# VH-VL binders against Probable molybdenum cofactor guanylyltransferase (mobA): the designs that were tried, part 11

Target 1, 202 residues: Probable molybdenum cofactor guanylyltransferase (mobA), of Natronomonas pharaonis (q3irt2)
Amino acid sequence: MGERTGVIVAGGQSTRMGDVDKTVVDVAGVPLVRRVANRLLAVVDHLVVNCRRDQQERLAAALEGLSPTFAVDEVPDRGPTAGIMTGLSTVETPYAAVVAADMPYLDPELLEYLFERADSHDAAVPRPEEWFEPLHAVYRPEPMAEACAEALEAADARIITPLSSLDHIVIERDAIVEHGSLRSFESVDTPEDLERARERLS
Below, E stands for the ipSAE of ESMFold2; O stands for the ipSAE of OpenDDE; V2 stands for 0.75 times the mean of E and O plus 0.25 times the DockQ between their complexes.

## First folded at step 3 (VH-VL)

Design r19 (from r0 with heavy chain Y57R, light chain K97Y; framework fv_belrestotug; at its last look DockQ between E and O 0.27; V2 from the best seeds 0.00; counts 0 for: pae O 6.4 > 2)
Fold by ESMFold2, look of step 5:
Parts: sequence; structure tokens; C-alpha cells
Structure r19 (fold): chain C 202 residues (1-202), chain A 120 residues (1-120), chain B 108 residues (1-108)
Amino acid sequence: as target 1 above (202 residues)
Amino acid sequence: QVQLVQSGAEVKKPGASVKVSCKASGYSFTSYYMHWVRQAPGQGLEWMGRINPSGGRTSYAQKFQGRVTLTRDTSTSTVYMELSSLRSEDTAVYYCARGGKYQLLYFDYWGQGTTVTVSS
Amino acid sequence: EIVLTQSPGTLSLSPGERATLSCGASQSVSSTYLAWYQQKPGQAPRLLIYGASSRATGIPDRFSGSGSGTDFTLTISRLEPEDFAVYYCQQYGSSPYTFGGGTKVEIK
């Protein structure tokens, strides 16, 4: 079965908690982004980290020894659609996982299932509740990067817009629970979330 | 050396179509977008659309939607621009121009231009 | 659609003089998406400046670009005879990609 890439989207405004870059915040002795990377590397062979230029040194330090490739957004803060485009543009494997940098409970079994379900399609995208999870999905790199580019050209930065032009399959809640855990989608957004993560992962 | 060589001048009647070619050389054809820009006599520059040569996907200015079609042939490194239902105001010089993909999209190399004249 | 308005329409100057060309945008444009081109009669446009201030390959240092937001400037510090041409600004950050109306720099 072919080699796989994991892309962590670490740039943009959603990676800030107040004035702090939450991607490198300590979670029970390990930076947040490193917890995501460790779980991702259980399933993929290559690691790509999308970021702003001003994050690169901090992320390199947090990910020391994991040999990530950095995919830097030349125009910062254009939202996650731009980060996905930039990250996937560097990928040479047939499929890549795209995950947010703030989901420290990322479930490797669920990711494995997503890679299997994506085969013969452009994407496998979970819908655990009402909304799709485009930052916890598996994509064919070029079709998705192109769809993101088209959305950005149209001044439509909504993350769901690229998905509408792809041959994608939806992984519904029942399948998510059967093949993994809903905790996979929990993010660290607030100081309360951070304290909870520190307790759970200690 | 990057070169974009366009097909020769065309004279057309209103209602006809025109197809202009742009042959690229000196670089990896599928690594860059190709754009089309026109310039009416005595006027400025007007962007028409672009194509990604890798998969052939296109994006067009709204003004040209439904009349312009961009295609490519990767075996000959050639992009084609077809403009249908021609009107006298379509009289212009048509340029192909190379731009980077995804980021850094400025036009660093241009074809020599193709004059299309629409008259009765 | 982002409208780019260039001023003046025509600059009449002599060789050795400084030329200052303005490009105003109807909306804020990231500097990374602003370019300047030179066009001589019967020729295709030639890239001068990208990213508002970066000179393209082979462009002499008498050409410089600056600006941000809605206000951008091309400066030619000392005009040479080969610099008399029409100059266009362009934004390439959102579709449709748009050009200014041009500034003709002509010999006085």
C-alpha cells in the first residue's frame, strides 16, 4: 500500500489563544503540536507542517527529531483554506491526511479508516455532528489544492467550498464511533480546554 | 530560456469563433498557470482567465464566462484560447502569460501577442 | 472586483528626471499581490516589480516600488531614453485579476 503524508495546519488566527501561539503550548510536558504529530506519525510516513513564517523556528523546536517539511504561507492569515492549499502543494504521496494543530486526541485508528475509505475518491471527510471536519480528513493532494486555489481566487475563503467540487465520501457519526473515537475531534481552544488536556494526557 | 510563442493574426466575422495557441518552452509546462490577457486598440489590459495545465482546470473572469474556453495539450506544451460569438468589441491583441501556481501569481513571461480583428 | 486607478494619465518628462507613478486600489490589497509592468508600442508587457517592491530579474535599480493597503507607487529615479513607455499596475490576489488604466511616461 502506498506511502502516506500527514499535513498539520498550524498557521492562521485559529492557532492563537489570546496573544499566545497555542501550537507550542506545553500539554503535560509535550508541546500541543507535537502531540498531534506523534499521533499522526503512527499512520503516515512523511510529516508536513503548514505555518506562518514567524512560527517556523518555534515549530521546528517543538518538533525536533521528527523531520517535518515546512509549508510556509507567503501571505499570512488567509485562513485554513490557504493553509490546506499550501500544505498539500508540497505532498508527493497519493493521499494525505490534513489535521488541525490543536486536536491532541487525534485517533490513529480513525485516520487509518479515513485513508482506507478515501481510496478511489478525492477525499474522505468526517461529519461527527452537524458539520464536516475538513481539518480532520484525507485528501488526494492535487485535486484538493486546486479546489482551494479556486475558492481563494473567487474571494471565498470558506473551508467547505473546496469540498463541494471534489469526489468525496462522508464518514458519518456511526462509522466514526465504530472505527475510532469522537474524542479525535476535540480541540484545545480555551484555557479550560488546555487544563482539561493537561489532566487527561498527564 | 522561457518562451511563449503564439499563433498568427486572425480576421473574423461577427458571430464566429477564434482559437489562439500559445506554445511554451524552456520550463516545466505543468508547474505554472497560464493566463490570457487582452488589449483593445488604445486601451489597457484586461484579464480573461487562466488554466492549470496539470489537470486542465480553469477559472474565468465573469465577463467572459460562457464565451471563452481554455484548453491545453501537455504532449505539445500548448495552451489554446477559444473565444466564441465574436463581436466587433472583441478586436484586440490577445496575450498568453505565465504565472506561478497557488502563490506568487505575478506574470513573469508573456507571449508576443496575437491580433484578432472582428469586422464584417 | 478590485478597481485600480492610476494617476496621472500622462507624465511628460525629460531624461534624467524623476518619475513618480501612483496606483490606488478600491479595496485594500496585500503588498504581496501587487505588480508593475512596462509596455512599449507593439510589444507585450514586461514585468518590472512584484510583491509591491521586489524587482524582477534584469530590472535596473532605478526602478523601485513601494506602498501598502490602497496606495502604491512606482518610482523611476532618473529616466533613461528607454524608459518612455506606458506603465500598468496589477493586482493578482483575487479573481478577476485587474490592471490599472496605465500611466504614459512620454518625452517632454
Scores: ipSAE 0.162, ipTM 0.682, lowest interface PAE 4.2, mean pLDDT 90
Fold by ESMFold2-Fast, scan of step 3:
Structure r19 (fold): chain C 202 residues (1-202), chain A 120 residues (1-120), chain B 108 residues (1-108)
Amino acid sequence: as target 1 above (202 residues)
Amino acid sequence: QVQLVQSGAEVKKPGASVKVSCKASGYSFTSYYMHWVRQAPGQGLEWMGRINPSGGRTSYAQKFQGRVTLTRDTSTSTVYMELSSLRSEDTAVYYCARGGKYQLLYFDYWGQGTTVTVSS
Amino acid sequence: EIVLTQSPGTLSLSPGERATLSCGASQSVSSTYLAWYQQKPGQAPRLLIYGASSRATGIPDRFSGSGSGTDFTLTISRLEPEDFAVYYCQQYGSSPYTFGGGTKVEIK
């Protein structure tokens, strides 16, 4: 099969965990980001990690042995649209999955389905409820990165803006539950979420 | 040796269109954006737009939206700037300039410029 | 659009002197997206500085850039005869990309 890349967007921090970088927080013996990376690598050949420069050393430690390519944001804290742009700018494969760093239940079967659905399109983006999940989607790297760059240059951080300019397909709830787990979209945002993850993954 | 070589000077009447070419050599043509910048006599620089030669995707300054069209031919490593409905204030030197992608959009190499004069 | 204002419009100096050129932005510009160009009569602009402070290939070390937010500076530590030219700042972080009005560095 053709080669695939997975991009983890790790530049954000949860305000509910204070000043701690939640991406490297321990979840039952394994850093949060490493749980995401392990699941992602079940379906991709290459790993790219988008992050702030101040995170790079600790992310490299958490991902030791996985040979990640780092895609550092030159301007930090510009939101997920910028993270997607930066992460995809380093990708050399025809398609890449883009996932958030805080999704420890990421479902490889669902990601496989998204790669299949993205074929011949610029993007396959899930919509399990009312909102798109752009940090759990498969993209053609260059068209998506360009659309994101244009949106940022227009001071429009909404992810719907780049998606609207692309040949994208929407993966609705029924298709998602048929091909994977809705828990794939569950993120660790609060201390309560973290404790739950520790119990589930222990 | 990166080179950007532009087509020769043009004299046009108001209402006409002009198409300027910029032939690139010495680098991977599809790895860099190409920008177009103009400069009216005795005035400063004005960005018109850019094209990604790889996919052909374009972005234009709003002032030129609807009048400017950027295209490329990857087989000849050439980009084109077409400006329609010419007015006297379009009299300027038009430059192509190479830029990096995404966060590297500064213009590291420039064409020699093409003078376009719009007069009756 | 972001308006860049360069000051002074004309800077009259002698060879060997230090030139300090200012570029002010109407709204905050990341240092990553600020460049400086030199233009001589009849010639295309030449890149001097990108990312506010990174010197372009082949540019002498007498040229330096600094600044952040809304205030950026180009410094030429010791003017050579070939440095008398017009200098433009440019932002490439917001569309449309915009240039300052230019500062002419001329012989006193």
Scores: ipSAE 0.582, ipTM 0.839, lowest interface PAE 2.2, mean pLDDT 92
Fold by OpenDDE, look of step 5:
Structure r19 (fold): chain C 202 residues (1-202), chain A 120 residues (1-120), chain B 108 residues (1-108)
Amino acid sequence: as target 1 above (202 residues)
Amino acid sequence: QVQLVQSGAEVKKPGASVKVSCKASGYSFTSYYMHWVRQAPGQGLEWMGRINPSGGRTSYAQKFQGRVTLTRDTSTSTVYMELSSLRSEDTAVYYCARGGKYQLLYFDYWGQGTTVTVSS
Amino acid sequence: EIVLTQSPGTLSLSPGERATLSCGASQSVSSTYLAWYQQKPGQAPRLLIYGASSRATGIPDRFSGSGSGTDFTLTISRLEPEDFAVYYCQQYGSSPYTFGGGTKVEIK
């Protein structure tokens, strides 16, 4: 199998908690985004971090030593679709895993499975319940980036729009549980989530 | 350096069609949108449409729907604009213009323009 | 479609003077989707500003863009002889991507 890239989408995470950037919050001695990065690097060769310009410095500090490539959004506040587009635009490997910065429990085994299943397709996307997890998926960079661009041009920022235009396979709940854990998709969104994460990851 | 070189001037009769070419060089051709903008004599700029990097998707201004066709040849790094059912009002300079990478829709590089004259 | 109205139609100034060009939109346009172009006679337009306030590569710092919503401005702090041209604003927030009617900056 060829080289792989992991893309962390961090630009949209701060908007969910107002002006607080939770991506660099300490979780049992490690910044949240670094925990995500460490788990990604178990299955990928290169690291890309999508973020806003104002986040870059503190993210760089949080990820010191990991030598990530920063894909900075030129236009802020366009949501995850824009983040994915920007991140994937810097990827040079045949496939890339795209993950949100706030999912510290992502399972490398599940990601490995997604890479395997993505073979010969534009994307492998999990659907643990009735919704997709596009920020926990594997993509061909160029097709997905272009699809995202088209969606944004059409003023449709929903991630399902670019996804629907790709040759993608869906990884259903049973396969997810077989090759990973549903906990993989849990995000840190609240102070309670953060404390729970600190307890679980201590 | 980025260059967009367009085909030469055209003179057409009303009802005819014209096909203008735009050859790109100096950059990754398959990474950028290509737009077409025209300018009637002494008038402003008018956006006509665009074609995506792969050439599989186009978007046209409503005014030109049904009359304009954009195509893309990756092997020659060339984009084509065909306008049919020409009218005198179509007399203008036609420009190809590179869009930014992906969803960056400003036009950072332009062709030299192609004058199309429609007269009986 | 979004209609962009530029004013004034013609601006007569001398080299060294400050030029202020206005672009009004019929409806709100995100500041991140407004561009300015310069066009000289017999030439294609040249990108000056994108995202309302970002200078394109190679554009002198005497050119600056500002504004939001329905009101945008291009400022040339000190006109050089080569700055006398027609300037167009363009929105790319929604299709069709429309241009203003242009402002001609001419020498007094």
Scores: ipSAE 0.021, ipTM 0.590, lowest interface PAE 6.4, mean pLDDT 92
ESMFold2 (binder alone), look of step 5: mean pLDDT 92; pTM 0.939

Design r7 (from r0 with heavy chain L104Y; framework fv_belrestotug; at its last fold request DockQ between E and O 0.46; V2 from the best seeds 0.00; counts 0 for: pae O 8.7 > 2)
Fold by ESMFold2-Fast, scan of step 3:
Structure r7 (fold): chain C 202 residues (1-202), chain A 120 residues (1-120), chain B 108 residues (1-108)
Amino acid sequence: as target 1 above (202 residues)
Amino acid sequence: QVQLVQSGAEVKKPGASVKVSCKASGYSFTSYYMHWVRQAPGQGLEWMGRINPSGGYTSYAQKFQGRVTLTRDTSTSTVYMELSSLRSEDTAVYYCARGGKYQYLYFDYWGQGTTVTVSS
Amino acid sequence: EIVLTQSPGTLSLSPGERATLSCGASQSVSSTYLAWYQQKPGQAPRLLIYGASSRATGIPDRFSGSGSGTDFTLTISRLEPEDFAVYYCQQYGSSPKTFGGGTKVEIK
């Protein structure tokens, strides 16, 4: 297959922890976002980081040496549909993996499988439990970005709206377990999650 | 420098179709949306729709859905607006206008306008 | 659709005077998605202000925009002869994109 891009969605209120930007918080000597980027770069050729303007300098410092392309949100805190749209807007490869900035256990084997399943479709989106994981999925950049733009212009920020308009395949729990680790979806949301990650990754 | 150059004036009879072109130059054609806006004599501005020249994706105002078709030719950096089943109320100046794609959606450059007159 | 109402319909002023133009929205509009355009007779509209308050490239500093929610204002601090034109507000955050009915600034 051709070249691949990985998009890290780092912007938004939900990435903060006690007014701290958790994307750059230290996890056993390595910033959280860099752990995500290192795992992502095992399966992709190019790195795009979607973020707020106020995060760009600290994210550039955390990702020093990885040459990320920044896709900066014009309007912050519009939710994951807007982050996905903005992140995919700079992608020039046929497919891109879109991941959240707070997933330090991101499984490259599972991402590889998602790229394989996305082939000939607009998206491969996992559903490990009852909910889709749109910030842990592979997309054709332009169809997905356009679907997100259309949904946002209709004042519908729900991610299910753009997904339902696309030729997407759902990757159910059984396939996920067969091809990777469920821990791939585990995010750092609380101080307890952070201390757990520091123990696991030290 | 950015330029949008539109085709010349058209005079049509009711029931006919008209196809107006807008040729872009001075920028990356596929990196911006192209919008179409019309203005009836002595009236305000009315948005008709937009096209993404990269994939050809379109979005239309409900009022024009089914009568307007937006297309593009990337080899000539030209977008087209075709309006069918013309009525006298379609007499207007038609503008193409460039907008940002996904973000920065304001219309920063406009074509000179094409006058379409529908009369019998 | 979001309806934009401009007032007044016509402003009759002399060069050197301040012009204040209003744009009211039927629903709250993010300031990020509000623009102002100038149109002279026989010409295409020209972008003046985007994001409610940001001047477009090449626009003189006598033009300023303000407002949020449902109430937006375009101010021309000291009218020059070339400023006598029709002005339109626009929201570009939702589909369809909509424009106000326009305010004509004419010489007294």
Scores: ipSAE 0.797, ipTM 0.896, lowest interface PAE 0.9, mean pLDDT 93
Fold by OpenDDE, fold request of step 13:
Structure r7 (fold): chain C 202 residues (1-202), chain A 120 residues (1-120), chain B 108 residues (1-108)
Amino acid sequence: as target 1 above (202 residues)
Amino acid sequence: QVQLVQSGAEVKKPGASVKVSCKASGYSFTSYYMHWVRQAPGQGLEWMGRINPSGGYTSYAQKFQGRVTLTRDTSTSTVYMELSSLRSEDTAVYYCARGGKYQYLYFDYWGQGTTVTVSS
Amino acid sequence: EIVLTQSPGTLSLSPGERATLSCGASQSVSSTYLAWYQQKPGQAPRLLIYGASSRATGIPDRFSGSGSGTDFTLTISRLEPEDFAVYYCQQYGSSPKTFGGGTKVEIK
């Protein structure tokens, strides 16, 4: 199999917990984003981190030793679609996993399965319930980045728009449970989530 | 340094086609979008379309749909803009302009421009 | 499409003076996707500002951009002789990308 890249999307406004950047918050002695990166690196060869310019230094510190490539948003606060586009624009491998920075329970086995299922398609996207998890999916960088660019230019920043234009395979709930866990999609968004994460990962 | 060098001036009859070239140098050609913008005499700027780094995808302004074709040749680092069914209103200076790799939706470098004159 | 209207059409000033250029949009420009360009006769445009307020590489700090929604401004704090030119605003938040009609900054 060819080389793989992991893209962590960390630049969104949703990455803030109040006035604090939650992506670098300590979770049982390890920054949140580093927990995501460590799990991602179990299945990929290269690491890309999408972020805002003002986040780069503290993210670099949190990820020291992992040699990530930073894909900095030239225009901040454009949403997840823009983050995915920016991240994938730096990818040189045939496929890349795109994950959010606030999902510390991502399952490497599930990601491995997504890479396998993505073969010959533009994307493999899980749908654990009625909605997709596009920030936990595998993409061909060029088609997805282009689709994101088109969507943004059309003033439609919903992730479903670029996804709908791709040859994508949907990974349904039964396959997700068989090859991974639904916990993979749990995010740390609230102080309660953070305490739960500290307990679970301690 | 980044350079975009366009082909020379063209004079065409109505109904004909014109193909303008833009040769890029001084950067990774396959890492950037290329856009085309024209400017009629004494008028403002008008975006025509863009082609992605690989050349596999193009996007055109609706006004030019069906008449404009963008292509790129990686081996020569050249982008082409072909405009068919020319009209007198197509008389303008045509610019190639470098965008970015996906996230750069403005134009940081420009060619010197190519004057296309359409007259009977 | 989004129509950009620049004002004034012509601005006559002397070197050392402050220049204020306006760019109005027919509808809100998403995420302040607004750029400014400078163009001199017989030359291609040159990028000055992107993202409404970010200065392009190599652009002097006397150039600054501000605004959001439907109202944007380019300011030249102290005009230099080389600053007399036509200035265009451009939006890239909605397809197709569109430009303003331009403001000519001429020497008084």
Scores: ipSAE 0.013, ipTM 0.561, lowest interface PAE 8.7, mean pLDDT 91
Fold by ESMFold2, look of step 4:
Structure r7 (fold): chain C 202 residues (1-202), chain A 120 residues (1-120), chain B 108 residues (1-108)
Amino acid sequence: as target 1 above (202 residues)
Amino acid sequence: QVQLVQSGAEVKKPGASVKVSCKASGYSFTSYYMHWVRQAPGQGLEWMGRINPSGGYTSYAQKFQGRVTLTRDTSTSTVYMELSSLRSEDTAVYYCARGGKYQYLYFDYWGQGTTVTVSS
Amino acid sequence: EIVLTQSPGTLSLSPGERATLSCGASQSVSSTYLAWYQQKPGQAPRLLIYGASSRATGIPDRFSGSGSGTDFTLTISRLEPEDFAVYYCQQYGSSPKTFGGGTKVEIK
């Protein structure tokens, strides 16, 4: 297995908690995005952060010493399909993980499994419940970036649309539990989630 | 430094096909999209489609869907545009144009143009 | 498909004058996705402006672009002899990418 890249999608409107950019909110002494980055870097060699232009300085500060490459959306808030496309466009490794910036319980063991399952395919995408987790998956960068580009060109920005044209492996709940933890997919969305994260990640 | 050199003029009969080449040099061929734009005599510019030379992924204007095919050869840094079922209104100058990938889609370098004449 | 309507069709001016060229879109276009090109007879188009207002490399500062939504403008603050040409606007924000019909700037 060659070198690997991890892409953190940090630029969407869902990264706001009221008037606050939750990607840099403190979680027991560490910014939220840095907790995701630390876990991702246990499995990957290179870090890419997709963001809005107005976030770049704050994210650079939060990720001091980790040497991220920033993949900036020139038109902000076009949804996660645009963020995935933009992030993957900078990747030069054969495979990349794509993860949301608000999932601080990212499980390195599960991610390792996803990289292994993606080999010889375009993607490995978990389905822990009824929904795919496209922002917690491993992709071959160019096929996925082009599928996203085609969806955006057709004015269909749904994040599931690119997967229908890819050779992808679905990782079902039983395999997720066998090779990792369902907590990998837990996100910080509310002040209550944040307090819980602060307690668990102390 | 960046250079796009197209194949020479073509004269075709209605119903035939034409294949125009565009050879790129002076940059990383697979790092940019290549677009095709045509211009009928005395008229404006019309976008036909684009190709990502890495992987060969394409997207076409609806008007040309089914008649235009874009391909590339990475070993020669060349893109090909084939237009089938030619008719008189396809008489035009055909340009290749380089654009950035994904979100950087303006055309910063253009080929010299290839005149295609379709006549009975 | 987004239709771009340029006006005027022809603009007759003398060297040293200001040229103002309009590009109207049938639907809103993000300014990030609007470009302007210059074309002289027998030549390929040349990129002038991208992102509605950013000058391409090597383009003199007498060329400027502005606008948003459905209304965009190219301004040549002081025409030079080499500026008499046809100008096209282009949107590249949705497929198909489309061009305006052109404005011919000709010497009076």
Scores: ipSAE 0.513, ipTM 0.801, lowest interface PAE 2.2, mean pLDDT 92
ESMFold2 (binder alone), look of step 4: mean pLDDT 91; pTM 0.922
OpenDDE, look of step 4: ipSAE 0.005; ipTM 0.553
ESMFold2, look of step 6: ipSAE 0.006; ipTM 0.434
ESMFold2 (binder alone), look of step 6: mean pLDDT 91; pTM 0.924
OpenDDE, look of step 6: ipSAE 0.006; ipTM 0.546
ESMFold2, fold request of step 13: ipSAE 0.007, 0.007, 0.380; ipTM 0.539, 0.494, 0.769
ESMFold2 (binder alone), fold request of step 13: mean pLDDT 91, 91, 91; pTM 0.923, 0.919, 0.923
OpenDDE, fold request of step 13: ipSAE 0.005, 0.011; ipTM 0.550, 0.572

Design r8 (from r0 with heavy chain L105Y; framework fv_belrestotug)
Fold by ESMFold2-Fast, scan of step 3:
Structure r8 (fold): chain C 202 residues (1-202), chain A 120 residues (1-120), chain B 108 residues (1-108)
Amino acid sequence: as target 1 above (202 residues)
Amino acid sequence: QVQLVQSGAEVKKPGASVKVSCKASGYSFTSYYMHWVRQAPGQGLEWMGRINPSGGYTSYAQKFQGRVTLTRDTSTSTVYMELSSLRSEDTAVYYCARGGKYQLYYFDYWGQGTTVTVSS
Amino acid sequence: EIVLTQSPGTLSLSPGERATLSCGASQSVSSTYLAWYQQKPGQAPRLLIYGASSRATGIPDRFSGSGSGTDFTLTISRLEPEDFAVYYCQQYGSSPKTFGGGTKVEIK
């Protein structure tokens, strides 16, 4: 039992598949967000779900039995920087993992490694390809939430802005492969991705 | 009962610095931001900046960047606003005001104000 | 910087009348990030409304706020003697946090 929180960012535009909220879509008998939460809870003690207000009831149903704390976006659709800020604002532990709601292959071993690497830093953020994965990272809650608030104040919604202001460590592809699966970063974005996930997880 | 009590009036010469204090009581000091807002005689309100008393993180309005410094002392639940290189147009009443963290910057409690007069 | 323009600059009314105060923004402001304050001579401002329409604790029912986008309104349904003051709108959705120029509600 460590002092760890996991934050699922569920409120973005990317969680919509047309008019459907994909976070609660069934994936081989289990809602998408619950697959993420189950994997996250292998390494954390507390669960926070950042979401839009219209999602809260159905997310509570999908996460029944897991006792999530909801961190609701007062203004929806402001992007991941705002979602991270809102989610981390409720965290009381020294470190929190922040993950997207649409990553059903989330690797607990990789998350454990990110917590280890984040020690004494403000963040451990993976870069498996050319871009950072800020919704698959470990943060000190207050420094990151403050950096996000400052970036949003400046009308700069780019997640690189708060990351650049922090004492962050970058976890490059080679270290990721040594400590976990690259599949951890795979998201369900399209109906084809959903069909693939249903086949893989059945 | 929430109270914000500010230090007394100051008279300064152009080019000097002034440091105004704001002592908080009646709530968890580190759970809210503290903002500073000034008002020149007969004029409206102007936001200067804010501090998170937890960790001391600050954000300043561009107009005051480089001239204003916000600090806090957690042991005395006090925030400080220091304004340097004073000019006659800095003559104003300076208020501390409490706001919620992370974009909840409406001000539910205000200090009584500190008059700063800059004259030669 | 978002500029807030309040109109009229002065409202001359009698006790018992309705006051309607306008606040126009140079850019769209989420209603979540709009507040109204009351200030009397020699006093600090007092929060009346936040989130465009939520009444602050202890504020009488006669005060109400409405609006969205670039147009916001503060209404005082029936003026009491203690309501004669200057009123300021404020946006807190972007930096710097800006205030309107104020509307003075004065006794006729």
Scores: ipSAE 0.472, ipTM 0.776, lowest interface PAE 2.3, mean pLDDT 90

Design r9 (from r0 with heavy chain Q103R, light chain K97L; framework fv_belrestotug)
Fold by ESMFold2-Fast, scan of step 3:
Formats: structure tokens, C-alpha cells, sequence
Structure r9 (fold): chain C 202 residues (1-202), chain A 120 residues (1-120), chain B 108 residues (1-108)
């Protein structure tokens, strides 16, 4: 049961940290993905983690005590669109937040606002700068998963493609700033980002 | 026990429409896609389209776009395939088949088939 | 669309023999999304294999699937009398979903 699910998309992306799985890297005593999950769980009832098969064991260790449901990507069919589809396929609630595993400053107040704005729509997707943030958005699980499946079946893996077929609302910068922190979208991509996060979250 | 039971054989004239039903039982109707596949006499299998019974979302093979319509009734756990503007080459056995959602588009249970004959 | 070509069109074999059936794709099939079905005269097809190599529930272990990309194989290690049938491959890696033309396994 419950009204809300949070989906963390943890797999498929190339990183600037070489062979290191950044999702489980330590950030001031807490794994990166755990920081995301802790913040997400402030506004959702259920946790789903989309990941590659090779990540599952270490993600389970990092998320010990949170009872995540794992949604493992089909290899080699991975990437943000496939990850969203796989993650949402296990969701039973009317809406789910989909977030990336590398956003340690995820703002629960902003997520709450996205859930409110998604009501009666298929999606609420923020646009803090020039680009959509589809890995920091709220979706109706079934319409979004169907749209993602259709896009992948057409060999179109672009994350924006599923949104074009849905009743989605765009949350522009002004509304984001009024209801939350722009830092919510800040990801850990480089060793420099990691050191900054360690200082900020210590 | 999973069962897919289809309506009986149809004989139609060219230009007519046919509507075939497929009643599902023994599982959660809205948890699986339903596909339609046809087979002309002595020929192979041809995919026509699918429906997600939960949301009513449909996808059709381009060859049938504009002629085929898939619908469902969740209260009776029944899916329907309607094919319009029938031609002699539409003579075939029409199957409903259950598939997994999203990308799991292989068919673990099949209906018994409905023979549709189009003749003048 | 991905065109699936099955070969040979007909295999004439005796019970106890090994059957090897090929399915070639005109383009790479993503994620090994390839299934095999058995069809007997007057009957609906029956799922044997999905994901190129996973046996469906209730299917005997004499049936096995292998392959990736554009080349897939169904093997029946020791033909039983009930195995003489038509076999179809099907890809679900891209739309539209497509089937091969079939291979008939018949008694010699």
C-alpha cells in the first residue's frame, strides 16, 4: 500500500570517476545513494531502486534497513529511458517520484511541490535551466512506463521522447525557486563534486 | 488456471467488419498485455497489435493501422479485436495471446483461435 | 522492421535424433528479446523459449535456445514423437513484433 513511491535510477550512465560505482561512494560517512534515499523517503512511502545487475548486492548493503524493491535493467537494454520504465514497472501507487542516484542535495520540499503539481496530469517535470530534468520528476507510473516502452521499441532512447506523448506540466525556474532549492538538481559527477559534497554534508 | 476463450467462427463478405472477443480468466486481467496474432491458411504468424487492459493503451502494426481497433471491458475481463474493410486476404485464424507488460512481449498463453473466412 | 529468416524450411528426422533450427535476423535483436514457439496442426502456438535461452514453464529440458545479435538457434536434443511440429521464432526487440516463416520438423 501507500500513496507515493520513490524510484532511484542508479544504473546505465557513464561516469567521470572511471571504474568506481559512484552510487555507493562514501559521502561523509554515508553512501551517495543512501543520502538520496534518505531525502526521498521524507516524502514517499515506498522505495524502488533501478540498477544494473552487477550493482544490486552493493546497493542492498548501502540501503540496509530501508527495504528497497530492486528493479534490475535487462542487459544490454539500459539508460535513463529504460531505467525509468523498469523502475516504474513495479510501482503500485498513483504517482512516483523518479530521481537520479547521484543527487545528494535532493530537496524534499521541492519533491512535495512536484507531487502537488502532478495531480491530474501524467507528469510534472522541472526545467530549472534550459533542459528538462526527467530524473528529478513525478510521474503517473503506467502512462510513463508505456511511453518509455513505446519509445524504446521504436529504437528512440532519448529521455525526452516519452514526455511528448503525455499530459505533462513543466515546472519553470521561478516556481522551483519559490518552492525549493535549485541545489536539489546538483549531481556528483566528478571527484571535485564528491569532495564538495563531503564538505557540505559532514 | 489461466484461460483465454475466444468467440466462434465468422463468415463475412468483402467490405464487412468482424469483431472477435477473447475472455480471460485465472489471472489479474489488468496485469498483462493482450496481443492479437493472425495466421492465414498454410502460412506463418503475423502480429497485429496489443492492448494494455489497465489503461486501454494500444499499439498496432502499421499494416493494420486504420483497419484494426483493440478494446477491452474490464468488468468482463474481455478484449476485442475489430477488423474493418475485410478482403479475401484477411481469411485467417485470429488468436489472442497474453504478454508481459512493457518490453516482455512474448506470449505465454494463447486463445484457441477464431477462424474468419472472407468470401463472396 | 526486423525480418526473421528460419532455416531450413523443413527438417525430416527420426525419433531420437537431434534437431537444430536456425533463426536469422536482418538487424541485431536488442537484449536477446527472441522467443520460440511450437505449433501442432489445428492448435494455437505454445511458448517454448523466451529471452533467447530461458525455458518457459513446463517445457522439457530437451528444448534449449541460444544465440544473440542476428543468429539464434533452437535445439531439441532427442526428438520425441510429440515434437514433430512447426517451430516459429519471434523477436520483441523492436516494433513491429515479427515472426520467422517457420521450420517444419517432420517424420522421415
Amino acid sequence: as target 1 above (202 residues)
Amino acid sequence: QVQLVQSGAEVKKPGASVKVSCKASGYSFTSYYMHWVRQAPGQGLEWMGRINPSGGYTSYAQKFQGRVTLTRDTSTSTVYMELSSLRSEDTAVYYCARGGKYRLLYFDYWGQGTTVTVSS
Amino acid sequence: EIVLTQSPGTLSLSPGERATLSCGASQSVSSTYLAWYQQKPGQAPRLLIYGASSRATGIPDRFSGSGSGTDFTLTISRLEPEDFAVYYCQQYGSSPLTFGGGTKVEIK
Scores: ipSAE 0.544, ipTM 0.829, lowest interface PAE 2.5, mean pLDDT 91

